# Designs tried in a protein design chat: VH-VL binders against q9umr5. Part 228

Target 1, 268 residues: q9umr5
Amino acid sequence: SYKPVIVVHGLFDSSYSFRHLLEYINETHPGTVVTVLDLFDGRESLRPLWEQVQGFREAVVPIMAKAPQGVHLICYSQGGLVCRALLSVMDDHNVDSFISLSSPQMGQYGDTDYLKWLFPTSMRSNLYRICYSPWGQEFSICNYWHDPHHDDLYLNASSFLALINGERDHPNATVWRKNFLRVGHLVLIGGPDDGVITPWQSSFFGFYDANETVLEMEEQLVYLRDSFGLKTLLARGAIVRCPMAGISHTAWHSNRTLYETCIEPWLS
Key: E = the ipSAE of ESMFold2; O = the ipSAE of OpenDDE; V2 = 0.75 times the mean of E and O plus 0.25 times the DockQ between their complexes.

## First folded at step 8 (VH-VL)

Design pg70 (framework fv_nofazinlimab; at its last look DockQ between E and O 0.81; V2 from the best seeds 0.81)
Fold by OpenDDE, look of step 10:
Structure pg70 (fold): chain C 268 residues (1-268), chain A 122 residues (1-122), chain B 112 residues (1-112)
Amino acid sequence: as target 1 above (268 residues)
Amino acid sequence: QVQLVQSGAEVKKPGSSVKVSCKASGGTFSSYAISWVRQAPGQGLEYLGYIIPIFGTAKYNEKFKGRVTITADKSTSTAYMELSSLRSEDTAVYYCARGGYDSYGYEPFDYWGQGTMVTVSS
Amino acid sequence: DVVMTQSPLSLPVTLGQPASISCRSSQSLVYSDGNTYLYWFQQRPGQSPRRLIYKVSNRDSGVPDRFSGSGSGTDFTLKISRVEAEDVGVYYCMQGTQWPFTFGQGTKLEIK
């Protein structure tokens, strides 16, 4: 039988968004128990990510317990960060494949048309002011806001991303790394036509330097220092990169070709 | 110059709802947090919650158990605070306040509204 | 929740004399960024509150030099070097480090 699949949604999202994915999984892997977690939907997805991590943890623990052979995680957009954190704090998780579906794994510094209503260009450059404060950090968006021009503020004020990345020292860094390394495979999915994740390479742990030049995963300090295990995972062949063009952010979970190419191979 | 102008005094019956407005002028609106604080007669200050308009949602003090709803209209630079299931204990002056930016970052409560008296009586 | 405790609650002062208000928090107010989000507010009779001090010791524009804030961790103090008649009112400390953000009980400053 197929391992259970747990799905975690993204910002302003809900379980309804994954109806096509469920159909695809059911068709190609009949009998698979798929659970789309209906937690922190809509506006509730703006709650602090650590709060979300705790909520999702409570939901996945029973599922994992019933699946001693392991489970697969499909985590979309913001959900990918939630899942990474979840795997970092759980010392007993049994995740075989962690599929990060167009997630801003190295953070967000968006200035796209899709996010203009939320982050106008003129406002993007100033968002660090509110996000790197106690007031801002009460919202999920700020928890992974990564301003490359204010790295010091990010490192010191980010209450989520900087911690799970091991970019800021904390007493749990070693343990979290150990826990995260329990994952069988890390499947990174994203693409240049996403239109939301900025830069899109963030889905592959790439990100801007201080000049807004995109550096790849292997050039990142978190990789070079192996702060949460990326270097180790890569070395053992546990990282899968699946870039795909022509897919908008809201279509990653509904595109059949993407599913067959990037998701399905890791559900067996 | 930034100014916050609140709606007028309200008299409400127990069990009803009240919605207070706070219009901001003289500055940007979307990226600032608008905080709501109340003060019962002769009492101290109590933090209700705050909204960052661009995010479209607010952070609430759980003490109010979901009775408080804070919204913002970016087009009119107006924040709203609605309190439902009103009780006599909700009788208070309700204040909105906005923060600002300085060299150190974001600082709340730089500007205050004039306050709105809400009286709950049978 | 972080409890903010002010002392004294009533502060009668002679004009021209100094005044001191203490504010203690039930836990450290140092945020991850190293800042301490402790604020002082003044509320004159019949008026809205006014921010005097932000982040422990920074005076807002227009606040007289006679006002000063100090402290660290869990202990904070607002001092008025020479109390003037216009200083009559209630003073509040507030922490903005941990949600929910909370106020002290207030200290009523009166002239003897």
Scores: ipSAE 0.902, ipTM 0.959, lowest interface PAE 0.6, mean pLDDT 95
Fold by ESMFold2, look of step 10:
Structure pg70 (fold): chain C 268 residues (1-268), chain A 122 residues (1-122), chain B 112 residues (1-112)
Amino acid sequence: as target 1 above (268 residues)
Amino acid sequence: QVQLVQSGAEVKKPGSSVKVSCKASGGTFSSYAISWVRQAPGQGLEYLGYIIPIFGTAKYNEKFKGRVTITADKSTSTAYMELSSLRSEDTAVYYCARGGYDSYGYEPFDYWGQGTMVTVSS
Amino acid sequence: DVVMTQSPLSLPVTLGQPASISCRSSQSLVYSDGNTYLYWFQQRPGQSPRRLIYKVSNRDSGVPDRFSGSGSGTDFTLKISRVEAEDVGVYYCMQGTQWPFTFGQGTKLEIK
């Protein structure tokens, strides 16, 4: 039968957002156990990402234990960073497909329409000042804020993203890389019309250089150094890139063509 | 020049709530941490929590979690601290404080409000 | 939580003489960025606290140079080279490295 699917939501989100995705899975993979984790919803999604990782870890352990054949993760937006950290910290995870659904994997540097209630005036050039401090790092947005014009501050002050990317040395780097590499497939989904993830190529491990020119995954130092296993995964044929135009940030989990093209093939 | 002006003194009964305001003037508001600390008579400082108004949410000291609500209104540059289920030991001066920035970082408690005495007495 | 312990809690000093206040943390205050988020505040009688020193040793604008901060790791000191009458009040250290951020108990400086 089909492996269980675990769904992790994004910032200011809840399990209801995935109702269409659940219906698509039920239609194409009947009998699949799908669990949408309803933790850290709404304003609680602003809690430090390491706190969220710990809470989600506790929730996924019994699901994985009941499914020795493996599980799949579908992780949306900020949730994709939570899931990637789970893959790093769990030495006993049994994740086959990690499906990253428009997630800011190399960080975020944008105050676009989806975030307008949070950033009603442009603040992106100044957020580094609070984000790269202990006060800012207590909020999830700052945990993956990546200001390309202050990369030195990012590298030294990030309590989350710089660590899970292996951009800053830490005692767990070798173990986290080993754990991450146990994943069967890394499925990267995103597109140019997302409107929130900035740059949208962050969903594919691309990101800005200091001139705001996007460098793709294979041009990133974390890839070239293979700091957490991207080069190894690519060489193994385990990275699937599934870009799709015409989909806004809130529509990734409710587009049937996206599901059929980018998600369905990986739900063995 | 930045100035923080707090609401006036309050006398409250046990079990009620108090809401103290902190209006910022002479500077920016939304991207600084606005902190709340209190000082019981003859005692030291206790950190209640802080808000970064641009994120619209607050961080609370676990000691006070559940009784303290910290909010901000960007349109009026005003932060609020509400303490519920008041007890006699909540009698204190409540301060707000705003951070500031140096060349490459954030520094807390750059500016302080004048303090608001809250007296809880039956 | 990081516990901040000040010593002494009461410090009578003769005008013109030096004063020294110790602050010790229960763990290192060095953050991943290499900064040590240790602060000193002064509260004069009847006034709000005022920040004197940020990040161990940096004086705020308008703070007299008779105030100095030093220390590293877990052990920190505020010194006043020559105490003046206006220095009376309570002095607090605070750590800002790990949430919840915490204050020392305070040191009351008095003129003998």
Scores: ipSAE 0.726, ipTM 0.884, lowest interface PAE 1.4, mean pLDDT 91
Fold by ESMFold2-Fast, scan of step 8:
Structure pg70 (fold): chain C 268 residues (1-268), chain A 122 residues (1-122), chain B 112 residues (1-112)
Amino acid sequence: as target 1 above (268 residues)
Amino acid sequence: QVQLVQSGAEVKKPGSSVKVSCKASGGTFSSYAISWVRQAPGQGLEYLGYIIPIFGTAKYNEKFKGRVTITADKSTSTAYMELSSLRSEDTAVYYCARGGYDSYGYEPFDYWGQGTMVTVSS
Amino acid sequence: DVVMTQSPLSLPVTLGQPASISCRSSQSLVYSDGNTYLYWFQQRPGQSPRRLIYKVSNRDSGVPDRFSGSGSGTDFTLKISRVEAEDVGVYYCMQGTQWPFTFGQGTKLEIK
C-alpha cells in the first residue's frame, strides 16, 4: 500500500537515532516497510563520501528493485549529501520523495556548539588548509567543507560536493543531472535553531558569499545554471521547503510536529 | 619551530604488539596531518597511515588495516602508532612526520621525527 | 595503487658532474585542483629523510639551487647540476595525489 521508506543517517550517527521517526511513520502510515541502513556508523561516517555512496548504493538497489511503485528516502544531516549523490549515480532509481532532513546541501562553514570538539572556535578559518588537499579529502567532513573565503580552493579541491552540485565539471555531469531529475519530490527541511549546520540555510541550498552574507537558492550559480536540475524541479513544482524554528540538530528525527508538518505529507 | 621526538628502540617477539610515540613541540598540533612511514633495513619507504588530530580518526594503508592503529592525544600533543600481530617482516625504522603550510596550501613531511627502530625477533 | 618507478636504482657520479634521476607513475598525478602532488626526498646515511622538492618543481627553503625538479603527468625528473660530496644518499619520489600515497623504490647516489 505505502511505498517503502529508506533512511540514511548522518555524521557520528546510527540507526538508533530514528526510533521515534519509525514510531511516527507506523502511527500515520501503518504497514510501511522502513529500512534504516546500518552502514558507516559512528566513526565510519568519516570515510570519504564517495566510498559511502558506493556502500549505500549496494544496499538500496535490492530494496528499489522489489518496489516497482517507488520508494521514499529520508536522509539526515550528512546523509542528505549521500542521497544527493545516490540519486545522481543511479540510472534506474525509482525515488518518489527525497526528504532531506537538515543536510548541508551547499556545504558547511562554521564552528558548532554541539560538535565543537571537531571544530574548536579558532579552527573554522584554518580548516581550509588541510581540507583542500588530498589528505583532507579522505575524510567526509572535508568533502563538504565550503569555506566562502577560499571559494577557489573549494571549487578545485572538493572531490565530492563541488562535483555533485555541478560547481566543477565532471564527465558524468549530464547523466547525473538526468538521473537526479527522475525524483518525484525534493523536500528540504531545516531551521535557524539547528546549532550545527552553518549556515542553516545550506539545508535549503542557500550559502555564504565572501562577506558571509547568506544568498538564497535562487541567487546561487548552481540554481541559475540549473547545473543538476534545481531550477527544473522548482518549475515542475517538485521542490518543497519546510523551515521550522525551535529544533536542534539532533531533534529533527524525533519531533512530532516537524514530522506531521514536513515529512508525513510526502510519504505515500 | 616544530620538533618531533619519538620513543626509543623496541625489541619484540613475533605475535606481540608495539606502540611508538611521537611528541610534537612548537606549532599547532591539531591542524596538521601526522604521518607514519616505515623503512625496513636496506629497503625503501612505506606509508602506513596518518591522522588529523582534530577529526579523532586515522586513514590506514589497506596493506596494514586491521593491524595498525594510529591515535593522537591533543592534551599532550602526542601521536601514537600501534602495530599488532608482529612478524619478522615488520622489523623497520618507524618515522612520524608532520606537514606544514606554504602559500599554496598543505604540504606533507616538513618535519620528521628521529625514527624508532623496532626489531621483531624470536 | 599508484606505482612509482625510479631509474636508475644505483647512480655513481663523479664530483662536480651532473646527475639525473627519473620517476614514473602508473597514472597521472594531476589532482582535480590542477596541482601535481609529486615530491622528492633525500635521505643521508643514518638520518631521517628530508623533503627537497614539493609539487614537482618547488624547492624547500635551505635546499641549494643545484637541485631542480621537473616533469608533468606521469614522468618526472630530479636533477643535480653539479654533485657535491654531501649529496651522497638515497633519493625517493612520492605521489600524494591518490591514497594510498606511495614512494618510488629509491635511487642510491654515490661518488665514484
Scores: ipSAE 0.772, ipTM 0.894, lowest interface PAE 1.1, mean pLDDT 90
ESMFold2 (binder alone), look of step 10: mean pLDDT 90; pTM 0.924

Design pg71 (framework fv_nofazinlimab)
Fold by ESMFold2-Fast, scan of step 8:
Structure pg71 (fold): chain C 268 residues (1-268), chain A 122 residues (1-122), chain B 112 residues (1-112)
Amino acid sequence: as target 1 above (268 residues)
Amino acid sequence: QVQLVQSGAEVKKPGSSVKVSCKASGGTFSSYAISWVRQAPGQGLEYLGYIIPIFGTANYNDKFKGRVTITADKSTSTAYMELSSLRSEDTAVYYCARGGYDSYGYEPFDYWGQGTMVTVSS
Amino acid sequence: DVVMTQSPLSLPVTLGQPASISCRSSQSLVYSDGNTYLYWFQQRPGQSPRRLIYKVSNRDSGVPDRFSGSGSGTDFTLKISRVEAEDVGVYYCMQGTQWPFTFGQGTKLEIK
């Protein structure tokens, strides 16, 4: 009787990271069909996000078609951006709850110890040079790299995030907005102790200005212009904000208190 | 000054694989794209793929996807291109090349290796 | 894929005379950032290619002033104002706007 749940993993991750999440769902909503998508695992998560969206779309279409009552999405980290695009490009999605687990919805600008595996020294201030080029835009990280000191380059060169956020014009923008607005609930989860997503408020559509001062969602042009429907969703009562302190980036899918507080209530 | 030095010529049978190396000396290795292009005898240039070593993975031309693998070893400043399931049509000179930066962004191919002749014959 | 078409394919030129090579793309090469990722390369016999021009019209350091690039959108030209003996070789255009990045088929410049 519970709607099926589709899980989309994050950067350098795989479906097998969600064992605890599946345990929690089984305990509170026994009988729920949970599908954890095992596409673009590990280093394949660095493929361009539009390529990943196409692959995940092909996997979710038959699942949604078999569930006339609707489905829920749980999308972790980079996976939340994949799900943002899925909801925009699919004119037939039947998603009730879209649960975004610590995803950089307004982009990423920061070096962390977690990302030091990619960068042996801090590269935060210089990554814009390669990312905002056709060469860099063939890698997922560069698709949502958002340098607040080179916002003009981000707006003009981002092949993914600037387009799905409506920050740069696209021929499909009106249709993408209409499709995204079909979602029942947008559940945003994140917190100050994540340690990877920088700024952490990016998970709630907040982001740095040119002085690295965080402006919250309601102060963003994408919200004020209602570019893809955030203002409409908030007015409809469809946006849920669930910040939680004390949770590191790799723990969002394995913390019981987080699950009970932020996820469980939205799994009808 | 950057110099790219490639491994020596190879003769391979159809169905085998070949792995060509490209060692960089001078300058920074990890933050530049390293491209692989090939040229069949008397023919033009064809782009196989490229790697940005700091990301740890490569981007491939779909024509070669599934047969080409590009890797990089940051500790030795060496990039590799491996091509499998070789055919006679893969006979070519294989080049590595590296980009650079100007004040406003990335520019490809400012340094080239000397080329590696790979001959595929039965 | 974006198709790059060069003309002529064979260009015999008298020493000291000008030479022009055309490069046409099947799609506009203007990237979303407003830049045009069009490049020109020279390959002398038995040598690796050398980049001459980046982003349509910017000449690389060490490239003689007699080489110039021009064009916009889908139509580009490499011009040599006075051909010298060392210019013999094959010239290639390349687009870097859309993956996969593609080369023209090449123009062979020969001294008459």
Scores: ipSAE 0.745, ipTM 0.882, lowest interface PAE 1.1, mean pLDDT 90

Design pg72 (framework fv_nofazinlimab)
Fold by ESMFold2-Fast, scan of step 8:
Structure pg72 (fold): chain C 268 residues (1-268), chain A 122 residues (1-122), chain B 112 residues (1-112)
Amino acid sequence: as target 1 above (268 residues)
Amino acid sequence: QVQLVQSGAEVKKPGSSVKVSCKASGGTFSSYAISWVRQAPGQGLEYLGYIIPIFGTADYNEKFKGRVTITADKSTSTAYMELSSLRSEDTAVYYCARGGYDSYGYEPFDYWGQGTMVTVSS
Amino acid sequence: DVVMTQSPLSLPVTLGQPASISCRSSQSLVYSDGNTYLYWFQQRPGQSPRRLIYKVSNRDSGVPDRFSGSGSGTDFTLKISRVEAEDVGVYYCMQGTQWPFTFGQGTKLEIK
């Protein structure tokens, strides 16, 4: 009776990370069919996001086809950006709730252990030289690197995030917006103690201006121009914001209070 | 098909510098990290550092404290390791190997060069 | 730095008999992605090292099935089910979980 749930993991992640989430869903919504997609696990999560979108698309099509009443997506960290693109490129998705767990929806500008593993001597201020090259765009993390001090380079070089956010024109933008707007609910989850997503408000479509002052979603040009439908969704009452303090990046999928408050209500 | 070919043996005096080359065959040079590892005679393996040619980024083991520089020339598919202020303890075979902290998720050290003997002698 | 300790350092073995090499790390090699970045290399006399095993138990192409890797956390083993003459050489474990990469001191496999 409950709609199936599809889970998409994040950077350097695998299905094992979601064992607690699956336990919570089974307790509150027994009988729910939950599919955690085992694609682009571990180091494979570094592959270009458009490649990941293609692979996940192929995996979700048969699941959605078997569920005419709809499905829910729970998409964690980098996986939230994969799901953003899936909702735009699929002409026939039937997603009811898209639950975004601490995903850098406006991009990332911060030094993380993942970035240090790839570029140990590079500071966040220097990553624009690498990420905004065609070669840099072959890494998933560079696909959503958003340097607020080089926004012109981000707009011109981002092969993924600037396009799905409608920050740069694309031939498919009108169709992508139409497809995205078919989503029932956009549930945004994140918080100040995440420690990885920088700024943490990126999970709520907020981001740094050129002075590193965070501007919230309603002050973003993508919202004001309604580039991919955020303003329309908010007016429709379809956007849910669920910030929670005290949760680190790797704990969003394993905190019971977070699950009960922010996720459980949207799993019809 | 993938092959790493290193420059020939060198004999250097203490205090000098040595620069060893590693030429990769095939079209994959830019997208893989190239690491450098050394082995003193009869001893084990010691990691020096790597470069990711596609980005021009390099990083080094702290043990070599400003003495190692790793560079790459994408036009010739060649990586270089330069070690300065040579001491007798630097006498070793120096290997290049494909992989490091990887671009594209490739596993480290799947292909190795033949090695270059560097002898530091008065 | 993560310290990798191998035992034994010298392993005389009779042809056709099994051989086992242990590798212990000073810290867990499980990375935040759930993978364990432990590798095994073989170096025959006068040759470059050759990777045998990646991520604990995965055998490289061209590596005979008599070689197997196992272990978890801090304790790892390389086993050769039936030692052949061509197996003589030095075997090294390596960790790739923490910077910098570190190697064990090596185990010399010799035919008795």
Scores: ipSAE 0.006, ipTM 0.415, lowest interface PAE 10.9, mean pLDDT 87

Design pg73 (framework fv_nofazinlimab)
Fold by ESMFold2-Fast, scan of step 8:
Structure pg73 (fold): chain C 268 residues (1-268), chain A 122 residues (1-122), chain B 112 residues (1-112)
Amino acid sequence: as target 1 above (268 residues)
Amino acid sequence: QVQLVQSGAEVKKPGSSVKVSCKASGGTFSSYAISWVRQAPGQGLEYLGFIIPIFGTANYNEKFKGRVTITADKSTSTAYMELSSLRSEDTAVYYCARGGYDSYGYEPFDYWGQGTMVTVSS
Amino acid sequence: DVVMTQSPLSLPVTLGQPASISCRSSQSLVYSDGNTYLYWFQQRPGQSPRRLIYKVSNRDSGVPDRFSGSGSGTDFTLKISRVEAEDVGVYYCMQGTQWPFTFGQGTKLEIK
């Protein structure tokens, strides 16, 4: 019947967070096999993203192999970056819909709700010093920290995001682009009231320039150069943008209206 | 000036645990990495792990993973290193070390604690 | 793990003469940002280690200019142009390019 759905959680999260999402899927698409991957839970979500990609890759291979008609991915928050890399490193993935649920696709420059009790402006402006070092790159948060005031350091030191975005050259870039372009649909979800993803437009491949003015996806060099296939996907009608106001970061996977509007239509 | 002050010497029995503290003064504690390094008598330096307090978790050398726990208390600017299942070969001076910032970014190990001797004997 | 190998392990030197310590890594220490995270530390008897050199060749504040670091890729050298009595101690190289961070065995410098 319906293609299997694989769910990848976010930072400081676990499979338990998706119980409402599973109920919604069961109501609208009864019989769907949903696998919420129970890897890198809680504090383990701070492990380097390439380590997480390897672990999730090992978990999804047998699921994809059993579903020759294809699978769907729902990837929440940081999990959306894991799924971006997963789709690039797998040379034979069969993903139809990749649903990115409020993920910082162009990176993060702002304090999360997790860090609010510490002086946010000091942390935000100074994180580049520790994040763009070998020590900092051993933490997932630093793998997608994107300081717009130190873009040269981000481009040179990011061990993850700059590479998967094609912002810095990599020997595997051509293969990664080819693999990513195999995806059927890229469904981007996010909104202004998220409160964690900063800027919220990062969920739609928008990001700050050096003056902290948000430039949308079409103004980004990664789009203009088609570094990993965004321009090609948009041209073939494969990118879906589904912004929604009024949803906080921890509510994306438990809001019925969001599910019905942005997720349900893509779960064939 | 930045200073790291460690807790006093410990004598422990095999199989027990030890917890060493490292209190930082001067500068911003939360966004710096605090590393732990040990040195057995007459031997070289061995890296155990580090913590960046604002991230709330540590990274460990695989050799010690499962036995070492590094934590930080931001309110007191104090880092801790706990080593469990102590063996005689864990007898060593344990050092904490912090990174500083310069015009080129983060540079680790420019400030060291005075060291804490941990002796494991029956 | 990246293995750091120092030579010599014992370095007797005559006061006022130059001294040289080599450090070799089992793989390149160039990080993706183009920096080489190679450090040199001095440990005088009974004291905590003290950083002398960061990123191959940069001297820390207060380190005498008789100390210099050089090298690239996998081969690095610490030089003391004119050894003084206070230089007695053990010298360690360390790599911070790849986790876990690793130290050389140490070179014991003694005045003969």
Scores: ipSAE 0.596, ipTM 0.793, lowest interface PAE 1.8, mean pLDDT 89

Design pg74 (framework fv_nofazinlimab)
Fold by ESMFold2-Fast, scan of step 8:
Structure pg74 (fold): chain C 268 residues (1-268), chain A 122 residues (1-122), chain B 112 residues (1-112)
Amino acid sequence: as target 1 above (268 residues)
Amino acid sequence: QVQLVQSGAEVKKPGSSVKVSCKASGGTFSSYAISWVRQAPGQGLEYLGYIIPIFGTANYNEKFQGRVTITADKSTSTAYMELSSLRSEDTAVYYCARGGYDSYGYEPFDYWGQGTMVTVSS
Amino acid sequence: DVVMTQSPLSLPVTLGQPASISCRSSQSLVYSDGNTYLYWFQQRPGQSPRRLIYKVSNRDSGVPDRFSGSGSGTDFTLKISRVEAEDVGVYYCMQGTQWPFTFGQGTKLEIK
């Protein structure tokens, strides 16, 4: 009776990270079929996001086809961007709740200790040079790198995020918007103590201006122009914002209070 | 200023693997793309793949059927290209090359290694 | 994959005369940022390739001004205004717009 749940992991992650989430779902919604997709695990999570979207699409099609009442998506970190694109490219998706778990929906601009082995502290200001090239755009991180000091390069060179956000034109933009608007609920989760997603408000479609002051979703051109449907979804009552302090990036899928507050209500 | 120095020539049997090194000196290593290109005797250039060391993984040309692995060791500023299941048609000079930055962004192939001849003897 | 086709494959030139090499791509090389990621390389006998031109028409520092690149979309040209003895070698075009990045077959420049 409960709709199936499909889980999409994040950067350098795998299905194993969600064992606590599965326990919580089993406790509150026994009998729920939960599929944690084990595609693009570990270092394969650095593959271009459009390649990941194609692979995840092939995996979700049979699950959605067998669930006429609909499915729920729980998409963690980078996985939230994969799910954004899935909902746009699939003209037949039946997703009820799309639960975005600390995902950089407006992009990433920041060095963190969590990513220190990947990003040296001083790389934040210079990563735009490699990311906004065809070489860099073959890596998932560069697909959503959003340098607020080089917004023109982001808008023109991003092969993924700028397109799915409708920040740059694409022939399929109208169809992508129509498809995305089929979603029942967009549940946005994140918080100030994440420590990885920078700015953390990116999880709620907020982002830095050129002075690194965060502007919230309602002040973004993406929202104001309704480029892919955020304003329409909000007017429809379909956007849920669930910020929570005290949760680090790797704890979103293993915190019981967060699950009960932000996720559980949307899993019917 | 930057110099790329590759390991010496190799002679390998069919079915074996070869691992070629490319050591960078005189500059920053981690934030540039390091490309591997090969050239069969008397033939043209073919792109195998590249690595951006700071990301810790590489992109490969699918033409090599999963046989190529490119890695980097930031502590020694050295990139490696390993090619497995060697065939006679893999006989070629293998080059590493690194890009640089201008005021407008990243540009590839600013610097090339001297090349490493790999001969697959059957 | 984007196919890069060069012509001619063999180019005998009299010393001091101009030379021209064509490169055609199977699809447009204009990237979303408006840049065209077309490159020209020179390989002298027994040496590693050397980049001459980046993004269609930009000459690398240290490359003589007798070398020039031009073109747009799918049709590109490398010109040498006055061939010198040291120009002997094979010239390759390359596209960097779409992965996997691909080279032309090469054009062998010879003095006749």
Scores: ipSAE 0.735, ipTM 0.876, lowest interface PAE 1.2, mean pLDDT 90

